# VHH binders against Chlorophyllide a oxygenase, chloroplastic (CAO): the designs that were tried, part 15

Target 1, 101 residues: Chlorophyllide a oxygenase, chloroplastic (CAO), of Arabidopsis thaliana (Mouse-ear cress) (q9mba1r221to321)
Amino acid sequence: WYPVAFTADLKHDTMVPIECFEQPWVIFRGEDGKPGCVRNTCAHRACPLDLGTVNEGRIQCPYHGWEYSTDGECKKMPSTKLLKVKIKSLPCLEQEGMIWI
Key: E = the ipSAE of ESMFold2; O = the ipSAE of OpenDDE; V2 = 0.75 times the mean of E and O plus 0.25 times the DockQ between their complexes.

## First folded at step 11 (VHH; framework vhh_gefurulimab)

Design l6 (from k5 with A97R; at its last look DockQ between E and O 0.03; V2 from the best seeds 0.00; counts 0 for: pae O 11.1 > 2, placed apart)
Fold by OpenDDE, look of step 11:
Structure l6 (fold): chain B 101 residues (1-101), chain A 122 residues (1-122)
Amino acid sequence: as target 1 above (101 residues)
Amino acid sequence: EVQLVESGGGLVKPGGSLRLSCAASGFTFSSYAMAWFRQAPGKEREFVSAITGSGDTIYADSVKGRFTISRDNAKNSLYLQMNSLRAEDTAVYYCARQEEYIYFRWDDYDYWGQGTLVTVSS
């Protein structure tokens, strides 16, 4: 486990982009308020997700509006039938004022 | 101009392996999800596999465990490693660039290669 962000920087409507394992990731809070960490790249056309918004515990891609939960599962594809799409995620926990992955 | 060019097809015996390649040009390759489709004689074009912009992969049930899709963004290349080939895998294989949202639907892809023939026969 490695500390990668401060709890204070992770609000319900904020995201914290990080680089880990030479890959881009983004941390945000899920619907349950717990932090999650997913690839900072939309499954559709590789748009950075940290450029978007956090909506009700899901991060929304600003390009086409795809939304992902903290486990990386795509939950919304606007105007499209939802398919089984999932981006990579990392285990994430909050402890001692820090976010850990 | 967007261009996709497949290669690597050929004749192989059942149980054999092939590696297909798709060379992409004319667009920012790393910004697009890509897919492989195939079409057997007298059959409809069907989804084989896709790799998302984030590098996540999707497979048709018929090829899971046997085929592996990958990409090299530095080389603007898409690959399909096909192992444990079967007679029913015989088809023209196409690489395609995703435009719309649905990975398994061919009309959601805006550009296609010319295809490469894969024949699996004893």
Scores: ipSAE 0.000, ipTM 0.233, lowest interface PAE 11.1, mean pLDDT 89
Fold by ESMFold2, look of step 11:
Structure l6 (fold): chain B 101 residues (1-101), chain A 122 residues (1-122)
Amino acid sequence: as target 1 above (101 residues)
Amino acid sequence: EVQLVESGGGLVKPGGSLRLSCAASGFTFSSYAMAWFRQAPGKEREFVSAITGSGDTIYADSVKGRFTISRDNAKNSLYLQMNSLRAEDTAVYYCARQEEYIYFRWDDYDYWGQGTLVTVSS
């Protein structure tokens, strides 16, 4: 496990972008309040997800509104049929005042 | 052992057609999302098309209307029909596998074939 963020930095509707393993990631809280870590790149147009918003446990890309849960599954595609699309996620836990991946 | 073997590449004139095949073995083919990627010299592998186990398809914008992905689960085979070929389609084409979901990044796929070369030249 690698410690990558402080618990205090990750609030209900905020996100923490990080660089790890030579790739961009973003950390946010899911519906259950637990942290998740997904690649900081929307599947649709590769827009950085940290430019978007977090609402009700989903991170929304600002470009075309695709929404992702903390496991990386795309849950909403506003302009098209919802297809089985995913972005990479990493195991993520919160312990000792820190977020670990 | 999981194995993916591409075939059907070759030399074709611009405007021509080729059909690529990918023979799969060592896993339950129908349960997996399958994709085609391609790599031109000096470039990273790029997404071409993908198909879910249920048959839903996605295409890169550069190939929509020209390429058709399909699968035959009884034959454990994935296909790519390439029509109206252009010089920029010249690349090594790779078959890739991932579980239920389609990913657009090459490094999110767990198994790859060896590739088949497609050259589009006059």
Scores: ipSAE 0.305, ipTM 0.680, lowest interface PAE 2.6, mean pLDDT 85
ESMFold2 (binder alone), look of step 11: mean pLDDT 84; pTM 0.850

## First folded at step 12 (VHH; framework vhh_gefurulimab)

Design m1 (from i1 with M34A K64Y; at its last look DockQ between E and O 0.70; V2 from the best seeds 0.42)
Fold by OpenDDE, look of step 12:
Structure m1 (fold): chain B 101 residues (1-101), chain A 122 residues (1-122)
Amino acid sequence: as target 1 above (101 residues)
Amino acid sequence: EVQLVESGGGLVKPGGSLRLSCAASGFTFSSYAAAWFRQAPGKEREFVSAITGSGDTIYADSVYGRFTISRDNAKNSLYLQMNSLRAEDTAVYYCAAQEEYIYFRSDDYDYWGQGTLVTVSS
């Protein structure tokens, strides 16, 4: 575990993009308020997700509106048949004013 | 040890058909999402098709209606039936597997085969 972001920077409607393991990731809060860390790349067309919004605990891709939960599972695919689609996620926890992965 | 081994590649004329196979060992496809990717010379690896453990399928727009992905759990094998092949389908085709979910990005799959070459040429 190592700290990657400050709790204060992670509001319910904000995201914190980070680079870890030479890959882009994005941190946001889920519906339960707990932080999650997923790949900062939409599964659909590889759009950075941090360019979008956090809606009710899901990050929404600004390109086509695909939404992902903190575990990386795609929850909405507007105008697309919903399939079991996922992006990679990392374990994430909040402690001592910091977000850890 | 997880292994994926593709086969079935070869030379075919435009409009022809080819069926690729991917034999898995060390795991069962029924518990994994499986996908086909392809990489043409000088191009990046791209998503072709995928099938979930539950049998849901998805196809790249470029192959939709021409390719069919299927799985035989008894044989622990993945297949790609390719019909109406085009020159632009020429590529090394790779089999991949990962958990229960479909990924469209190749770097999200942890298990890969060695690939099988498909050449579509008149």
Scores: ipSAE 0.257, ipTM 0.620, lowest interface PAE 1.2, mean pLDDT 92
Fold by ESMFold2, look of step 12:
Structure m1 (fold): chain B 101 residues (1-101), chain A 122 residues (1-122)
Amino acid sequence: as target 1 above (101 residues)
Amino acid sequence: EVQLVESGGGLVKPGGSLRLSCAASGFTFSSYAAAWFRQAPGKEREFVSAITGSGDTIYADSVYGRFTISRDNAKNSLYLQMNSLRAEDTAVYYCAAQEEYIYFRSDDYDYWGQGTLVTVSS
């Protein structure tokens, strides 16, 4: 496990971009309030997800509006039929003041 | 033992066609997404096309309209029909599989074939 952020820095509508394991990641809170960690790259056009928004536990890419849950599953594709697409996610644990991946 | 085996590669003139096959064994193919990737000399492995277990398809922009991915779950087989081939399509083509979901990055697939060479040359 690697500590990567403080709990106090991660609010319900914010995201924390990090670089770890030689890849860009972004941490955000899901609908249940628990943190998740996904690769910071939208599957659609590779836009960094940290340029977007977090709405009701989903991170939305600003380019074409694809939305991802904390497990990396794409949950919304505004301009097309929703297909079973995922981006990589990492296990994410919150313990007394810290977020770990 | 999980295995994916590609076949159907060869030498073809520009504008020609080839059909690639991938035979899957050792797992329940119908519950997996399957994909084709390709790697040209000196380049990184890149996404070509993918198909879900239920038959929904995605294509890279560079092959859209020229390539058709399909699967036959009863025969545990994946296919790629390649039409209007260009010199830029020259590569080793790889079959890949992953549970349920399509990924666009090669490093997110667990299962790979050894590849079949496609050469498009005058």
Scores: ipSAE 0.398, ipTM 0.739, lowest interface PAE 1.8, mean pLDDT 86
ESMFold2 (binder alone), look of step 12: mean pLDDT 86; pTM 0.871

Design m2 (from i1 with M34A K64W; at its last look DockQ between E and O 0.03; V2 from the best seeds 0.00; counts 0 for: placed apart)
Fold by ESMFold2, look of step 12:
Structure m2 (fold): chain B 101 residues (1-101), chain A 122 residues (1-122)
Amino acid sequence: as target 1 above (101 residues)
Amino acid sequence: EVQLVESGGGLVKPGGSLRLSCAASGFTFSSYAAAWFRQAPGKEREFVSAITGSGDTIYADSVWGRFTISRDNAKNSLYLQMNSLRAEDTAVYYCAAQEEYIYFRSDDYDYWGQGTLVTVSS
């Protein structure tokens, strides 16, 4: 496990972008309040997700509004039928005042 | 052992058609999303099209309306019908598979074929 953020830095509506394993990631809290870590790139148009918003446990890309849960599954595609699309996620846990991946 | 084997590539004139096939073995193909990627000389491998195990399809904008992806789960096969071919479609085409979900990035697929060359030239 690698410690990548303090618990206090991750609020319900914020995100923490990081670079780890030579790739960009973003950490945010899901609906259950637990942290998750997904690749910082929207599947649709490759827009960095940290330019978007976190609302009720989903991160929303600002470009076309695709929303992702903390496991990387796309949960909303505003202009099309929702398809089984995912972005990469990493295991993530919160312990000892830190967030680990 | 898991295998994906592409076939059907060749030389075709602009405006022509080709049909690519990908034979899958060594796993339960129907549980997997399958995709076509392509790589032109000197360029990065790019997404072309994907299909879920249940048959829902996605296409890159550059091929929409010209290419049709399909699958036959009973035969563990994936297909790409390529119509109205253009010079910019010249590339090595790759079959890829990943459990359950479509990914648009090539580095998120675990299983790959060796590729089949498509050349569109006068």
Scores: ipSAE 0.433, ipTM 0.761, lowest interface PAE 1.6, mean pLDDT 87
Fold by OpenDDE, look of step 12:
Structure m2 (fold): chain B 101 residues (1-101), chain A 122 residues (1-122)
Amino acid sequence: as target 1 above (101 residues)
Amino acid sequence: EVQLVESGGGLVKPGGSLRLSCAASGFTFSSYAAAWFRQAPGKEREFVSAITGSGDTIYADSVWGRFTISRDNAKNSLYLQMNSLRAEDTAVYYCAAQEEYIYFRSDDYDYWGQGTLVTVSS
């Protein structure tokens, strides 16, 4: 486990982009308030997700509005046929004022 | 010259499993969005699954939980593990690649294989 962000920086409507393992990731709070960590790249057209917003525990891509949960599963695909989409995620926990992955 | 060659198709009973392979030459899969499509007799070609350059996966609802797409960079190959096969899975399966983004329409993919026939029948 590695500390990668401060709890104070992770509000319900904020995201913390990080680089880990030479890959881009983004941390945000899920619907249950727990932190999650997913790839900072939308599966649709590789748009950075941290450029978007956090909506009810999901991060929304600003390009086409795809939304992902903390486990990396895509929950909304506006104007797209229903597909099952999942981006990579990392285990994430909050302890001692820090976010760990 | 870019080439995709599918293999692994065959006859299988309902509930059985099959693994399709797609060997690429002339380009590297890891730099492309790769996908599987299928076309049943008398039907339009339909999206089955895709994997992005970053390893993200996409599945049609009809194959979710049964099919798994994967890539082997060392072998420059794409795979489709098909479990719990159904009669409606009978089709010619095609491997496709696109340079930048994933698409769900076949017209948007640049490279195609010749296809491999999968028949699910009792």
Scores: ipSAE 0.385, ipTM 0.744, lowest interface PAE 0.6, mean pLDDT 91
ESMFold2 (binder alone), look of step 12: mean pLDDT 85; pTM 0.869

Design m3 (from i1 with E99Y; at its last look DockQ between E and O 0.82; V2 from the best seeds 0.56)
Fold by OpenDDE, look of step 12:
Structure m3 (fold): chain B 101 residues (1-101), chain A 122 residues (1-122)
Amino acid sequence: as target 1 above (101 residues)
Amino acid sequence: EVQLVESGGGLVKPGGSLRLSCAASGFTFSSYAMAWFRQAPGKEREFVSAITGSGDTIYADSVKGRFTISRDNAKNSLYLQMNSLRAEDTAVYYCAAQYEYIYFRSDDYDYWGQGTLVTVSS
């Protein structure tokens, strides 16, 4: 486990982009308030997700509005049939004022 | 041992058709999302189509309406029917497998076949 962000920086409507394992990731809080870490790349057109918003525990891509939960599962595909689409996620936990992955 | 073996590639004229197959083994095929990717010379590998274990399909815009992905879970086989082929469809086509979910990025798939060459030329 590695600390990658401060708890104080991760509010319910904020996200923290990070670089880990030479890949871009983004941390945000899910509907349950727990932090999640997913690839910072939308499955649809590879748009960085940190450019979007956190809506009710899901990160929304600003390009076409695709939304992802903390486990990386796509939960919304506007104007598209929802499919079993996912982006990679990393285990994430909050402890001692820090977010760990 | 996981294995994916593509077949069916070849030379075809523009407007022609070709059907690719991918034979899978070494894993619970029906539990995996299967995808086709392709890589043209000098280009990056790109998503072509994918199908979930339950049969839901998705296509790249460039092949939509021309290509049809399907699977036979009883035969552990993935297929890609390619119609109305174009020169720009020329590429090595790869079969990929990922547990449960479809990914659009190639680096998110864990299992790959060796590829089969499709050449569309007049």
Scores: ipSAE 0.473, ipTM 0.765, lowest interface PAE 0.8, mean pLDDT 94
Fold by ESMFold2, look of step 12:
Structure m3 (fold): chain B 101 residues (1-101), chain A 122 residues (1-122)
Amino acid sequence: as target 1 above (101 residues)
Amino acid sequence: EVQLVESGGGLVKPGGSLRLSCAASGFTFSSYAMAWFRQAPGKEREFVSAITGSGDTIYADSVKGRFTISRDNAKNSLYLQMNSLRAEDTAVYYCAAQYEYIYFRSDDYDYWGQGTLVTVSS
């Protein structure tokens, strides 16, 4: 496990971009308030997700509005039929005032 | 033991067609998303197309309208029909598999074939 952020730095509508395992990741809170960690790259156009927003537990890519839950599953594709698409996620937990991956 | 074996590659002139096949074994084929990737010499492996277990498809913009992915779950086989081939389609084509979901990055797929060479040359 790697500590990558303080609990106090992660609010319900914010995100914490990090670099770990030689890849960019972003941490945000899901609908249940628990943190999740997904690759910081939208599947559709490879846009960095940290340029987008967090809306009610989903991170939204600013390019075409694809939305992802904390497990990386794409939950919304505004301009097309929703397909079974995922981006990579990492195990993520919140303990001892820290966020760990 | 999981195996993916591609076939159908070869030499074709620009504007021509080829049909690639991938024979799969060692897993429940219908539960896996299947994908084609390709790699030109000196380049990184790139996404070409993918298909879910239920038959929903996605294509890279560079091949959309020219390539058609399909699968036959009864024969554990994946196909790629390639039409209107261009020189830039020259690459080794790889079959890949991942449980349930399509991913666009090659490093997110668990199983790979050895590849089949497609050369498009005048």
Scores: ipSAE 0.466, ipTM 0.782, lowest interface PAE 1.5, mean pLDDT 88
ESMFold2 (binder alone), look of step 12: mean pLDDT 92; pTM 0.935

Design m4 (from i1 with E99D; at its last look DockQ between E and O 0.78; V2 from the best seeds 0.58)
Fold by OpenDDE, look of step 12:
Parts: sequence; structure tokens; C-alpha cells
Structure m4 (fold): chain B 101 residues (1-101), chain A 122 residues (1-122)
Amino acid sequence: as target 1 above (101 residues)
Amino acid sequence: EVQLVESGGGLVKPGGSLRLSCAASGFTFSSYAMAWFRQAPGKEREFVSAITGSGDTIYADSVKGRFTISRDNAKNSLYLQMNSLRAEDTAVYYCAAQDEYIYFRSDDYDYWGQGTLVTVSS
């Protein structure tokens, strides 16, 4: 486990982009308030997700509105049938004022 | 040991058809989403099509209406029927597998075949 962000920086409506394992990731809080860490790249068109918003525990891509939960599962695909699509996620926990992955 | 073995590649003329196969082993095939990617010379590997364990399919815009992905879980096999082939379809086609979900990025798939070459040329 590695600390990668401060709890104080992770509000319910904020995201924290990080670089880990030479890959871009983004941390945000899920519907349950727990932090999640997913690839900072939308499955649809590879748009950085940290450019979007956090809506009710899901990160929304600003490009086409695809939404992802903290486990990386796509929960919303506007203007198309929802498919079983996912982006990579990392285990994430909050402890001692820090977000760990 | 996970293995994916593509076959069916070859030389075909524009407008022709080709059917690729991918034989899978070493994992519970039916619970995995399967995908086809392709890599043309000098280009990056790109998503072609994917199919979930339950049979939901998705296609890249460039192949939609021309290619059909399918699977036979009893045979642990993935297929790609390619019709109306174009020169720009020339590439090495790869079979990929990763958990139960479809991924559009190649780096999100952990299991890959060796690829099969498809050449579309007059």
C-alpha cells in the first residue's frame, strides 16, 4: 500500500488524478463515500476522466457523459445501449488521513 | 496456462470475406469478455470488436456493419466474420480476453493471442 493522496483533497464532488505504475489514474469517492481508483481514461474515446465531474459517486466523462463507478464499471452510456464495459481499477482505501492504493 | 490462438488470416481481395477464429484454453471461457484488436503496419493496436460472456456485442465504427463477432462457449472459440473487406483492414488481428467486461483499450486486456495476419490487397 502506498499513500497517493490526502483525504482532505478528496471531497464527494472532487477527483484527484495521480500517476502510478507509469499510468494515469483518478481517485474519487463512490456512492458509499469510499474512495475508488480507476484509470483516468474513458473507455469510449480515451478522454481523461478527471476533466469531468463526480455525480452521485460516479465519475462522468465530459466528452459523451459516460459514467463509471469506483470499481471501474460503466454505469451510464448516453445515446447508446448500456453495455458491460469496464475500465481498470485499483484497490483503494482511506486511512490515517491518506488515500492508499 | 491461458492460451489464445488465432487462425483464419490470409490474403483476400477488396470486397472479399474472411473468418477468423480464436481458440481459447486455460480459463473459464464463458465468463470472459472476448475482443478482437488489430494492428496495421506502423500503427497502434486498435479495438475492432468485443463480445461479453452473455453475447452482447460492440464494434468499432470502422467495421460496423461489415464485421460480426460471435462466440461458441461450448467450443471455447471466438470468431470474427469479416465481410466487405477493405485495404485499410489489413492488419494483424489479435484475440484478447479479460474478465467479464468489455474493455476498449488494449492495455486493459491481460491475455492475448499471437495474432493472425489479414492482408487485403488487389
Scores: ipSAE 0.607, ipTM 0.816, lowest interface PAE 0.6, mean pLDDT 95
Fold by ESMFold2, look of step 12:
Structure m4 (fold): chain B 101 residues (1-101), chain A 122 residues (1-122)
Amino acid sequence: as target 1 above (101 residues)
Amino acid sequence: EVQLVESGGGLVKPGGSLRLSCAASGFTFSSYAMAWFRQAPGKEREFVSAITGSGDTIYADSVKGRFTISRDNAKNSLYLQMNSLRAEDTAVYYCAAQDEYIYFRSDDYDYWGQGTLVTVSS
């Protein structure tokens, strides 16, 4: 496990972008308040997700509004049929005042 | 043991057609999304098309309207019908699988075939 953020830095509507394993990731809180870690790249147009927003536990890409839950599953595709699309996620836990992946 | 075997590649002239097949074994084929990727010389593998177990399809913009992905779950087979071929379609084409979800990045797929070469040349 790697500690990558402090608990105090991760609020319900914020994102913490990180680089780990030579790839960009972003950490945000899901609907249940638990942290999740997904690749910082929208599946649709490869837009960095940390340029978007977090609303109700989903991170939204700013380009076309695709939304992802903390496990990487795409939950909304505005203006198109929702398909079974997923982006990579990492195991993520909160312990000892830190966020770990 | 998961196994994917592509076939159907060859040499075709621009404007021609070719049909690729992928025979799958070692998993419950109907439950998995399947994808085609391609790799041209000197380039990274790029997404071409994918189809879910239920038959929903996605295409890269560069092939939309020219390529048709399909599957036959009774035969554990994936197909790619390629029409109006162009020189830029020249590549090794790969069949890929991971789980029920479509991923657009090649490094998110664990299961790959050996590839079949498609050459589009005059």
Scores: ipSAE 0.433, ipTM 0.762, lowest interface PAE 1.6, mean pLDDT 87
ESMFold2 (binder alone), look of step 12: mean pLDDT 87; pTM 0.888

Design m5 (from i1 with M34A D61E; at its last look DockQ between E and O 0.85; V2 from the best seeds 0.48)
Fold by ESMFold2, look of step 12:
Structure m5 (fold): chain B 101 residues (1-101), chain A 122 residues (1-122)
Amino acid sequence: as target 1 above (101 residues)
Amino acid sequence: EVQLVESGGGLVKPGGSLRLSCAASGFTFSSYAAAWFRQAPGKEREFVSAITGSGDTIYAESVKGRFTISRDNAKNSLYLQMNSLRAEDTAVYYCAAQEEYIYFRSDDYDYWGQGTLVTVSS
C-alpha cells in the first residue's frame, strides 16, 4: 500500500489528482462515500478528469460529459447509448486518516 | 495458452478495401471485449475500434463510417472491414482482448496479437 492523500482533503464533491506508478491518477469519493482511484484520463478524449466535476459519487469529464464510478466503469454517455467501457482503477483504502493505493 | 493471431494485411491503393481477421484461442472469447489498434511508424499505438462480447461497437472518429468491426463468437474470431482506405491508414494493425469492458488505452489490454501490416499507397 502507498499513502497518497489525507482523509480530510477528500470531500464528497472534490478530487485529489496524484502521480504514482508513472501515471496520472485522480481520487474521489463514490456514491457509498468510499474513496476510489481511477486513471486521470477520460476514455473518450484523453482529457484529464481532474478538470471536470464530482457529483453524487461520479466523476464527469468536462468535454462530453462521460461519467465514471470509482471502479472506472463509465456510467453515463450523454450523446450515445451506454456501452461497457472502463478506465483503469486501482484498489483504494481509507485508514488512519489517510488514503492508500 | 492464450493466443491472438491477425491476418489479412497487405498492399492496397487509396480508396480500396481490406478485411482483417483475428483468430483467438485459449480462452472464452465471447466473454471478452475485443479491439483493433494500429501503429504507424514513429507513432504511438492508437485505438481503432472495439466490440463487446454482446456485439456493441465503438469506433475512433478517424475511421467511423469507413471501418466496420465484427465478431463471430462461434469461431472465436474478430474482423475489421476497412473501406475507403487512405494513406494515413497505413500501419501495423493489432488485435487485442480484455475481459468484459472496452478500454481505449492500449496499456489496459492484457492480450495482443503480433500484428498485420496494412500499406495504403499508389
Scores: ipSAE 0.408, ipTM 0.743, lowest interface PAE 1.8, mean pLDDT 86
Fold by OpenDDE, look of step 12:
Structure m5 (fold): chain B 101 residues (1-101), chain A 122 residues (1-122)
Amino acid sequence: as target 1 above (101 residues)
Amino acid sequence: EVQLVESGGGLVKPGGSLRLSCAASGFTFSSYAAAWFRQAPGKEREFVSAITGSGDTIYAESVKGRFTISRDNAKNSLYLQMNSLRAEDTAVYYCAAQEEYIYFRSDDYDYWGQGTLVTVSS
């Protein structure tokens, strides 16, 4: 575990993009308020998700509106049948004013 | 040990058909999402099609209506029926599997086959 972001920077409607393991990730709060860390790349067209919004604990891709939960599971595919699609996620926890992965 | 072995590649003329197979060992496809990727010369590996454990399928726009992905659980095999082949379909086709979810990014799949070459040429 190592700290990657400050708790203060992670509001319910904000995201914190980070680079870890030479890959882009994004941190946001889920529906339960707990932080999650998923790939900062939409499964659909590889759009950075940090360019979008956090809606009800899900990050929404600004390109086509695909939404992902903190575990990386796609929860919404506008204009497409929802399939069991996922992006990678990392374990994430909040402690001592910091977000850890 | 997990293994994926593709077969069925070859030379075919435009408009022709080809059926690729992927035989899995060390795991069962029914518990995994399976996908086909392809890599053309000088290009990056791209998503072609995928099928979930429940049988849901998805296709790249470029292959919709032409390709069909399927799975035979009894044979623990994945297939890609390719019809109406085009020159731009020329690539090494790879079978991949991961967990129970479909991924569109190749680096999100942990298991890969060695690939099978498909050449579409007149």
Scores: ipSAE 0.313, ipTM 0.674, lowest interface PAE 1.1, mean pLDDT 92
ESMFold2 (binder alone), look of step 12: mean pLDDT 85; pTM 0.864

Design m6 (from i1 with Q98R; at its last look DockQ between E and O 0.81; V2 from the best seeds 0.50)
Fold by OpenDDE, look of step 12:
Parts: structure tokens; C-alpha cells; sequence
Structure m6 (fold): chain B 101 residues (1-101), chain A 122 residues (1-122)
């Protein structure tokens, strides 16, 4: 486990992009308030997700509005039939004022 | 040992059709999302189509309406029916597998076939 962000920086409507394992990731809080870490790349057209918004515990791509939960599962495809699509996620926990992955 | 073996590639004229197959082994095929990717000479590997274990399908815009992905879980086989082929469809086509979910990025798939060459030329 490695600390990668401060709890104080991760509000319900904010996200924290990070670089880990030479890959881009983004941390945000899920519907349950717990932090999640997913690849900072939309499955649809590879748009960085940190450019979007956090809506009700889901990170929304600003390009086409695809939304992902903290486990990386796509939960919304506004203009497409919802398919079982996922992006990579990392285990994430909050402890001692820090977000860990 | 996981194996994916593509077949069916070849030379075809524009407007022609070709059907690719991918034979899978070494894993529970029915629980995996399967995908076709392709890589043209000098280009990056790109997503073509994918199908979930339950049969939900998605296509790249460039092949939508022309290509049809399907699977036979009883035969552990993935297929790609390619109709109305174009010169720009020329590429090595790869079969890829990932458990449960569809991914559009090639680096998100764990298993790959060796590829089969499709050449569309007049």
C-alpha cells in the first residue's frame, strides 16, 4: 500500500488524478463515500476522465457522458446500449488522512 | 494453458466477404468477453468488435453495419463475419479475451491470439 492522495483533497465531487505504475489513474469517491481508483482513460474514446465530473459516486467522461463506478464498471452510456464494459481499477482505501493504493 | 487461435484470413477484393474464426481453449470461454482487434501496417492496434459472454455486442464505428461478431460457447469459438470489405480493412486481426467485461483498449485484454492476416485489394 502506498499513499497517493490526501483525504482532504478527495471530496464527494472532486477527483485526484495520479500516475502509478507508469499509467494514469484517477481517484474519486463512490456512492458509498469510499474512495476508488480507476484508469484515467475512458473506455469509449480514451478521453481522460479527470477532465469530467463526479456525479453521485460515478465519474463521468466529459466527451460522451459515459459514467464509471469505483470498480471501473461502466454504468451509463447515454447514446449507446449499456454493455458490460469496464476499465481497470486498483484497490483503494482511506486511512490516517490519506488515500492508499 | 490459454490459447487463442485465429483463422480465416486471406486475400479478398473490395466489396468481398470473409469470416474469421477464433478457437479458444484453456479457460471458461462462456464467462469471458471476447474481442477482435486489428493492426494495419504502420498503425496501432485498434478495437474492431467485442461480445460479452451473454452475447451483447459492440462495434467500432468504422465497421458498424458491415461486420458481425458472434460466438459459440459450446464450441469455444469466436467469429467475425466481415462484409463489404474495404482496402482500409487490411490488417492483422487478433482475437482477445478478458474475463467478464468488454474493454476497448488492447492493453486491457489478458489473452491474445497470434493473429490472422486480412488483405483487401483489387
Amino acid sequence: as target 1 above (101 residues)
Amino acid sequence: EVQLVESGGGLVKPGGSLRLSCAASGFTFSSYAMAWFRQAPGKEREFVSAITGSGDTIYADSVKGRFTISRDNAKNSLYLQMNSLRAEDTAVYYCAAREEYIYFRSDDYDYWGQGTLVTVSS
Scores: ipSAE 0.342, ipTM 0.695, lowest interface PAE 1.0, mean pLDDT 94
Fold by ESMFold2, look of step 12:
Structure m6 (fold): chain B 101 residues (1-101), chain A 122 residues (1-122)
Amino acid sequence: as target 1 above (101 residues)
Amino acid sequence: EVQLVESGGGLVKPGGSLRLSCAASGFTFSSYAMAWFRQAPGKEREFVSAITGSGDTIYADSVKGRFTISRDNAKNSLYLQMNSLRAEDTAVYYCAAREEYIYFRSDDYDYWGQGTLVTVSS
């Protein structure tokens, strides 16, 4: 496990971009309030997700508005039929005042 | 043991057509998303097209309108119909599999074939 963020820095509408395992990741809270960690790259057009927003447990890409849950599943595709698309996620744990991956 | 075996590659003139096949075994084919990737010499492996178990399709912009992905779940086979071929389509084409969901990055797929070479040349 690697500690990568403080609990106090992760609120329900914020995100914490990190670089770990030589890849960009972003941490945000899901609908259940638990943290999740997904690759910081939208499946559509590869835009960084940390440039977007977090609302009600989903991170939204700023380019075409695709939304992802903390397990990496795409939950909304504006302008097209929702398809089964996913981005990579990592196990994520909140303990001892910190977020771990 | 999972196997993916591509076939149908070859040498073709610009404007021509080829049909690639990928025979799958060792997993429940209908529950997997299937994808084609390609790798030109000196370049990274890039996404071409993918299809879900239920038949929904996605294409890279560079091939949309020219390539058609399809699958036959009864034959455990994936296909790529390639029309209006260009020199820029020259690459080794790979089929790949991941359970349920389409991914756009090659490093997110679990199973790979060994590839079939497509050469488009005058």
Scores: ipSAE 0.463, ipTM 0.781, lowest interface PAE 1.5, mean pLDDT 88
ESMFold2 (binder alone), look of step 12: mean pLDDT 87; pTM 0.882

